# VHH binders against q924l1r178to360: the designs that were tried, part 2

Target 1, 183 residues: q924l1r178to360
Amino acid sequence: DFLDVYHGLRRRSHSEVITHLRRASTFVSHEKLRRQLTDLCTKVQSGTHPAAQDVLALRDCFSTYPLGFSQLQASQMRALSQAMLLTPYLPPPLLRQRLKSHTTVIHQLDRALAKLGIGQLTAQEVKSACYLRGLNSTHIADDRCRAWLGEWLHISCSLKEPELSLLLHNVVLLSTNYLETRR

## First folded at step 21 (VHH)

Design k3
Fold by OpenDDE, fold request of step 26:
Structure k3 (fold): chain B 183 residues (1-183), chain A 122 residues (1-122)
Amino acid sequence: as target 1 above (183 residues)
Amino acid sequence: QVQLQESGGGLVQAGGSLRLSCAASGFTFSDYLMAWYRQAPGKEREFVAMITSGGRTYYADSVKGRFTISRDNAKNTVYLQMNSLKPEDTAVYYCAKLWTFEGDRLTYMDVWGQGTQVTVSS
C-alpha cells in the first residue's frame, strides 16, 4: 500500500522526464540519433514499452551533450530525483552528484547481479530489486518481475560509466509502460 | 528504522588481515541481500561484495580470492573477512541494505551507516 503511494509520487515526474528528453532531441546533431531519441519518446508517450535495443541505441547522446550527467538541466535533474524517490530540493551541483552516485551504485550492483544470476534471488529480492529500479513490482507476478529485471540488467551491463545517464533515465523508460503497471 | 553499524576497521600493514562487522536492525535481516561498499578519498563509492538471503556471494574482481563475505542471521550481522590486504584497499567501508519493503517504511541505499575506516600501509 505505502509502496503504491511512493510509486505514485515518482510517477508524477515521468511525463516531465520524457518531455525533457524530447526537447533535448532537438539539440542532437546526429540525424539518426535525433530520430531515434524522438521515436523512443513517442513510443513511451504512446504507451509502448521500449525495446532494450532502442534504449541502448541512444547511449551516445547520454554520454556527453546533450544528456550526459554533466549536461543535465536542473529541472531534469529534479524530475529524475523524484523518479528515484530522492529529494529534488537541492542545488544543481548536489543533485547531479547524488544522481550520479546513486546510479553508479545501482550499476555496480547490476553487474554483480548479472554475474550471480537472477535465479539465485528470492521472489522478495527480485521485487525489491525491481522497485529500486523504478518498477512498481508490488503487484506484479514473480516471473514478470524476473523478466523485467533481466531486461534492466541487460541494458545496465551494456553501459559504460560515461553512459550512466541513460541508466538513470531508464528508471522511467523501462517502467512507464510495462504491461502490469498500466493499471 | 533501518540501522547499520560497521566496525572492525583499523590500521594494518600490507599483507595483513581485518574482519569487518555490520550490525543490522530495523528490518527482517534474513530476508535481504546485504552488500559491502567502500569509498576512498576523492573516489566514487565502489562495490566490494554481496551476499544474498540464501547465502550466495559475489565479489568485485579487485577483492576476489582475498575477501570473504558472510552473514549470521541469528545475530543480524554481515561480515567481511579481508585477507592479503593491499594499500589500494584503503577506504571507508560501508555495509548496505539497498532497499526494504517492511512496514510503512521505504529505505534506499542512500541510507548508509557511518562506515569503518580501513587503512593499509605499505
Scores: ipSAE 0.862, ipTM 0.923, lowest interface PAE 0.5, mean pLDDT 92
Fold by ESMFold2, last read:
Order: C-alpha cells, then sequence, then structure tokens
Structure k3 (fold): chain B 183 residues (1-183), chain A 122 residues (1-122)
C-alpha cells in the first residue's frame, strides 16, 4: 500500500524532470548538444530505455549552464528530490546542498561497488542498490537488476565531480522505462 | 526506528591506533552493506571503507593497508580498526547504511550516525 504510493510519486517526478530537461534544452547554445538532449528526452518520454552512451554524450551540458548543480531551478530540484524519495519542502539552497551531498556519497560508493564487483552482492543488496538509485526494483528479477546496476555503474564511474548533475538526473533517465519485467 | 551510533574516537599520537564501533538497530543488520565515511572541517564527506553482508571489503586508497573494516552480526556492530594513524586522518567518522528498503517495506533512504571525532596529533 505504501509502496504503491511511493512508486506513483516517483513516476510522477520522472515526467516532471524530463519536462524540465526539455525546457532547459532551449538554453543550450551548442547545437549538437541541444539536439542530443532533446532526442534523449523524446526517447525517454516515448518509452525507450536510453543507452549509456546517449547519457554520457551529454556530460558537458550538466557541468555548466543551464543544468549544472549550481544552475538548477527550484522546481527541478523539488522534482529531483521526489525522485530520490527526499522531502521537496525545503528552501532552494538547502535542496541544492542536500542533492549535491547525496549524489556525491552515491558516486563514491559507486566507485567502490564497481571495484568490488556486482557479483559480490546478494540479490537483496542489488535490489536495494537499484532502489536507492531510482529504480522501482521491488518487482524486477535479479538478473535484470544486476544488468541495470551494471549500466548505472558504467555511467557513474565515467563521470567526474563537475558532471555529477548528470548522475543526479540519471536517477530518472535510466529508471523511467526499465520497469517492463513482471515479478 | 533505524539508528546508528558511533563510538571509539579520541585523541591519539601519529602512528597510533584506534578502533571505532558503530552499533546498529532497527533493521536486519546482517543483510546489508555498511560503510564508513569521514569529514574533515571545511571538506566534503569522503568514503573510507565498506563491507558487504557477505563480508567482502573495499577501501579508499588513502587508508588501504592501515584500516580494517569488520562486522559482528551477533552484536549488530560494524568496526573500523585504524592503525598507523596520520594527522591527515583527523576527521569526524560516520557509519552509514546506504539502502532504501527491507523486504517490501520502505525504510530510510540512507541513515547516518552522529559521528565520532578522531584527532591525530603530530
Amino acid sequence: as target 1 above (183 residues)
Amino acid sequence: QVQLQESGGGLVQAGGSLRLSCAASGFTFSDYLMAWYRQAPGKEREFVAMITSGGRTYYADSVKGRFTISRDNAKNTVYLQMNSLKPEDTAVYYCAKLWTFEGDRLTYMDVWGQGTQVTVSS
């Protein structure tokens, strides 16, 4: 019962985040990056799961205006907070600080997990790791969760600290369309 | 309620040793990965070490060979044995539970203790 509510709230936040990304694309001056960002938003909104390379191609957009951490608007930070299952009801500077801190902590853990190897985690640990990173993993098979987490770690470990806004948005980008497998 | 309580910090001379403890309650401790992070004044939190439910460990490069993470599932406690301490290890040390649910019920997204201060004098 409570899981259904949280899954619904998370899904609603996905749509809102993608809408903000599409709007932000109008402020991206580099033509190729602008097209790649709008194409990615279109893929996700139309039900397509993006490839890691599609996400990583956009890293420069997320390290500066308009989508770097310091550039995010309050409404986008509230939607991202909801996708992380964190309260959105804080003043914008506190939302930004908390999102930055949580993303940094996850990024550091991701590097450790990649070095350790996903195979060293139990099915329960993998499912939980996916859920923390934005996937509604409760009803997803273990092999699918491990594949997703591997893709997440590939993206995460390719990113540098100035690009972590992309990792934050990856909570939505990589999760929105992955929930096609029955329990 | 999920709760983490760190202890064992203090003042120690460079080259000395300390053992930190983190007592955990409110969740099935043996099922989940646990981690230590640290934070020096004016700096961001930094990963130190982690241990999986199966006992596999990983360490930050800055502490490899000097620190050992371990767990005692009977006591619901994770430990950090810190040897050959350096002034650069001075920080507040936090244990962390970084997972979102247990079974079908949502738990806290991540839980941190209040931290324990470690000060290494030169």
Scores: ipSAE 0.431, ipTM 0.769, lowest interface PAE 3.1, mean pLDDT 86
Fold by OpenDDE, look of step 22:
Structure k3 (fold): chain B 183 residues (1-183), chain A 122 residues (1-122)
Amino acid sequence: as target 1 above (183 residues)
Amino acid sequence: QVQLQESGGGLVQAGGSLRLSCAASGFTFSDYLMAWYRQAPGKEREFVAMITSGGRTYYADSVKGRFTISRDNAKNTVYLQMNSLKPEDTAVYYCAKLWTFEGDRLTYMDVWGQGTQVTVSS
């Protein structure tokens, strides 16, 4: 259906996003963070679904150069826009603005959802929530969607505003290798 | 085609009340979580309240106890009752459908209505 088609479109950008992350790692000054980022990229590229702890360990890496929101390269922002099913054909300042605004809105909603509790959502709402956040939830069982959303919310609610570039990248990091999405 | 139209805004004195409405069309309203956001001049858009398809609600701390979100699925309308309004509530208020498609891309913020201006005087 059309949702699968759209997911196909955004999946085309996943490898590019990870490639950019790997390249960016070379500019990370802190050695430990550089290694952790490289390891995460390797895990994702090898087909491993990352642990939430591994993602959160990189929060500082995404707060400053080179992966902070204000520091993202145009090519990375285009790829991330595509991952969000947004048009990538905008000037870099507009891409940055849209990505930041979009991520901020999601983050605020995540806080609300976490307080409300996933259990208060219908299966359809859960699927929609997951899809919006990068997961091809169309054909995934409800319990697996809820589990994935739980992981997302855990990460999201742990992040502060300066770290939201990580949440933006998480649409790829947390969705690329989730078992049920490899169809 | 998904459409959202906000109404009910206006000028009100501090301590006053307003009731906002958002008329929705172009999708199965009853199936979707709806939310209100607001944006003050020079500030980022911020979450105000949400209501699930099942009627569960959540509010930002800044409006909790003063605002009430509700929905009428028969009318495809979501409401925001705002009581005890404060000057800091001054903003353009937007109704949100949290996920939709327009054209060949997924839209989130671009499908928002024109918003309705709420101004609270001291």
Scores: ipSAE 0.559, ipTM 0.812, lowest interface PAE 1.1, mean pLDDT 90
Fold by ESMFold2, last read:
Structure k3 (fold): chain B 183 residues (1-183), chain A 122 residues (1-122)
Amino acid sequence: as target 1 above (183 residues)
Amino acid sequence: QVQLQESGGGLVQAGGSLRLSCAASGFTFSDYLMAWYRQAPGKEREFVAMITSGGRTYYADSVKGRFTISRDNAKNTVYLQMNSLKPEDTAVYYCAKLWTFEGDRLTYMDVWGQGTQVTVSS
């Protein structure tokens, strides 16, 4: 079943991305920020769904070194591509361009959706919006999908363009533990 | 499989009007939120307008009051009526399916049309 394959690929990529984030934390020189990143990685690995403020506290790490778009290594970009269900089998410059472009387009749509109000979307539109943003939303109830999308939009609309690497990583951070059971 | 075909672009004088169309096929058009984006040379794609499956609309501030997005589900078509055009509106205009759901067999999560050039001269 294509659904089983897609969900499996996405789940495997979540673990890889968190491993890369934990490794990158050793290159964060600001001690408080390094601990916040490490603590978030530990929370997610232990099955905890992060609060929006936990994610937003990290924006500086994702603006430039070590986790800005220009700083991401090929293995990180391949794992992030897999989390978005995009082929990871491209040269690194193309992976970077596609991830940046995709994230920017989503960010602009997020601002529009937040202004419109997610209450104006049908259940199908909400589930598809969640799926586009990294959540395996097919069997998640509509009210839970709307709550998740609201959290996503809150984070997205709080970020400026230089910080969009964090929005890209939020595909994993906000999705990994939102499922009913850890697998 | 999924195809989006924009049309209606061209060269127009400032203050003029154009109506863009986007014909859609290969998917259930009436279920989709649809959007227009544009891209000027050397710039990133920029959101222009969106319309939900239920007909609710939202516009970028730069085009609000001048552009109108609409859809005709019977014809599987999204429109962008562009009035009071300015040289700053010069760009390639793209319509997009900016949603997906599990079970989509697309190579990528989002789908773009080929685009239609709009050039506004003084």
Scores: ipSAE 0.548, ipTM 0.811, lowest interface PAE 2.2, mean pLDDT 86
Fold by OpenDDE, last read:
Structure k3 (fold): chain B 183 residues (1-183), chain A 122 residues (1-122)
Amino acid sequence: as target 1 above (183 residues)
Amino acid sequence: QVQLQESGGGLVQAGGSLRLSCAASGFTFSDYLMAWYRQAPGKEREFVAMITSGGRTYYADSVKGRFTISRDNAKNTVYLQMNSLKPEDTAVYYCAKLWTFEGDRLTYMDVWGQGTQVTVSS
């Protein structure tokens, strides 16, 4: 169906996003963060679903050079745009602004959803929420969608505004190797 | 095509009230969560309130007790009743929805209308 086709399109960018992260790790000055980023990339590339704590450990890495919003390279922004089914054919300043705005809006909604409780959402709302955030939720059971969304919300609500580049990348990090998405 | 059209904004004195409306089209309105955001001059866009398809609501702390979000599915409209308005509520208010898939079209909540201006004077 169309949802699978669209997910196929955005999934094509996942490898590129991770590869770019690996390259960027070489410019991370803090040794521990550099290792953590490299390890996360290795996990994802090996087919492992990353733990939330491993993602969150990189919050400082994504708040400054080279992976802060203001430092993202055009190629990475294009790949990330594709990962969110957004047009990548924009000048870099516009790509950056759109990605930042989009991520910010999602982050704010995440905070609201976390407070409201996932249990207050219908199955359709949960699937939509997951899909928006990078997961092909169409063929995933409701309980698994809710679990994934819970994990996403945990990560999202743990982040501050300067760290939102991490949330942006999380659309790939948290969706690439989720069990039901390996088809 | 998904369309959201906000209305009801205006100039009011502090302590006054306004009722905003958002007319929605292009998707199955009754199936989706709706939200209000606002953006004040020089500030980032801010979440205001949300209402689920089932009628559950959540409010930002800054508006809790003063604002009420509601929906009329028969009219495909979401409302924001704003009471006890403060100068700090001055902003352009936007209606939003959660991601939806209708037919072969994907839409995200960052598809915004033009918004409606709310100005609260001291």
Scores: ipSAE 0.861, ipTM 0.923, lowest interface PAE 0.5, mean pLDDT 92
Fold by ESMFold2, fold request of step 26:
Structure k3 (fold): chain B 183 residues (1-183), chain A 122 residues (1-122)
Amino acid sequence: as target 1 above (183 residues)
Amino acid sequence: QVQLQESGGGLVQAGGSLRLSCAASGFTFSDYLMAWYRQAPGKEREFVAMITSGGRTYYADSVKGRFTISRDNAKNTVYLQMNSLKPEDTAVYYCAKLWTFEGDRLTYMDVWGQGTQVTVSS
């Protein structure tokens, strides 16, 4: 059905986004940061779910060159749009504006959700929140969705506005290998 | 199709009040969290308030104590009562459905209304 199509589009976009991240790592001048980015890409592509601290360690290369919002290449923005289930068929300036706007809106909501507490959300609201953030949550049990959302909120609430390109990429980094289970 | 339509904006003097409405259709309104955002010229959209399906609310610090979000599930409508308005509240106000899923069907990821202009004069 249309869920299979959307899940397929999202999964294919994951590989493309990781390829762009690996390519961008060659432009990271700081040796330790370059290795951390490359290691994270390898971990995700090999089927491992990353730790929040491994993601957060990369914030500096997502705040400006080479992976800040202003520096993202058109093909990378199209892949990220597909991971968000947004049309990739816009001119690059509009893709950039839309991705930044959506990420900013999500980041502000994330801070509100963290203060409110995930426990105040119904199972449907939690599942939808995960799906909006990149997880194919349709068949994942409620307690696993809440755990994932907690990891997401930890990462999101640790980031400042200039670092939000990392939050956008977290759509892929945190979702690619998370277990899909049902209750 | 999911549709959101804001209304109730206008010109008001500082200290005044307005009530915004957002009529919703095309989804099971009572199941979802709803939010208000605003956008001043030249600035990014800013979170204002949210209300869960269960009626829990959260407000940005800049509006807490002055604004009240509410919902009427029978009318599929979200409200924003804005009291003690200040010039810095001047913006286009948007209601948003940022939650996906309707059963096993996807809805639009980022459904926004057209917005309603609020202008607060000194």
Scores: ipSAE 0.434, ipTM 0.770, lowest interface PAE 3.1, mean pLDDT 86

Design k3
Fold by OpenDDE, last read:
Structure k3 (fold): chain B 183 residues (1-183), chain A 122 residues (1-122)
Amino acid sequence: as target 1 above (183 residues)
Amino acid sequence: QVQLQESGGGLVQAGGSLRLSCAASGFTFSDYLMAWYRQAPGKEREFVAMITSGGRTYYADSVKGRFTISRDNAKNTVYLQMNSLKPEDTAVYYCAKLWTFEGDRLTYMDVWGQGTQVTVSS
């Protein structure tokens, strides 16, 4: 299955993304946020699916240095690009622009989807939506996909424009350890 | 290859109407949600409207009651009827879709057509 192959490709970047986050945490000035980020990374690395509230707790961390969109390092942007099946072979300014645009488009659609209601989507649309957002939804039951998408939308719709770096990272955070996503 | 081709834009006076079309190819059109976005000068691209494969619609607050999104699956086309146009509706309008995988081709929403220019004069 090609979808599995592609997911395998983007999954290879997940560990790198988390590693970058852990490294970045050392530069977070706010002690509480630094601890929360470190804890989140530890959870994800240990195979735990993070709670939405734990992700959202870091919204301020992802709006400023070092994890704000404008402050992301090239290596992190490349890894995130791979996680989204986007080419990583661009100059950093272009990587940033593309990632920001992509994330913004998703964010806006998320607001629309949340208002419309996931229940109005077909199973295929749900799977597509999940896959776009980092989940290998190919072999996941519809109800689980809908649940995941609901969680994603909850996080997404809670975020403001300056915090969209978190949404970008959520492609990895929310998909790495979700039930039935590992072979 | 997935292709989206927008058309129907133009210059219109405030209060006027336009109907945009988006011809889609390269994927199973009838299976996927379609959307319209627009980008005004100096602004970021913004969501306008969407329509599910089942025909369910949702609109941005800024266009609700004035715009109507529809689709013709037989023609692989999505439409945007724009009534009561305002100067602030001036933008390049783009057609979009959710992620799709046809054959060995993966396509994301960040694949856009050239768009169609809509200019509303006062």
Scores: ipSAE 0.861, ipTM 0.922, lowest interface PAE 0.5, mean pLDDT 92
Fold by OpenDDE, fold request of step 26:
Structure k3 (fold): chain B 183 residues (1-183), chain A 122 residues (1-122)
Amino acid sequence: as target 1 above (183 residues)
Amino acid sequence: QVQLQESGGGLVQAGGSLRLSCAASGFTFSDYLMAWYRQAPGKEREFVAMITSGGRTYYADSVKGRFTISRDNAKNTVYLQMNSLKPEDTAVYYCAKLWTFEGDRLTYMDVWGQGTQVTVSS
């Protein structure tokens, strides 16, 4: 239905987001982190669903340089905005602020959801929560949606405020290959 | 179209109480989780409370024991009873419907109402 159409729209930006991450890896001075970021990009590009631990291992890259909120390039922010179905046609400072605010709101809700427990949500609420966070949950079974949301919440709740750029990118990282076939 | 209208804010002394209301329209209200957020000047918006469609609630630590979120599905309204208010509670309060699958319209949580100002004086 229309949700599939919207997902198609936001999915168009996924490759660009990953490309930016790969480019950013070249600026990572720490060899291990650089390799980890490169490997994560390779996994996602190859159709592999990343493990939460692989995502979280990169938190330092997303806190300050090179992928902290304040360091994101305009093109990356536009791509991420598209991935979130937000308008990309804003000046860079406004894009940055909007993305940061949006991510912060989700992050805080994630904490609440984690404490409450996913089991307290209806199937529709779970589906909606997943979709908001980048997953096309429209045709995914409830148990798989709950599992995905659990992974998201685990990552989200492990992150601190300065690291939330990673959560923003996670809308692509965690959704690109989950029960999906690349076209 | 999803519409949210907050009301009930105002100036109150520390220790006082306010009751906020959020009138919702444009979606099946009873099917969705609702939340309250607030934003103080120069600060990021922060989660205050949520209530699921099933009536389960969760509160931020800063307001737990003082605030109560509730909903009236017949009126499509979510409420926030705020007791024992503190100056730190001063902010614009927003209600949120985080997402929707209604019709052919997609709405994210970045669609907020105008909010209602709450000012707590010491």
Scores: ipSAE 0.859, ipTM 0.922, lowest interface PAE 0.5, mean pLDDT 92

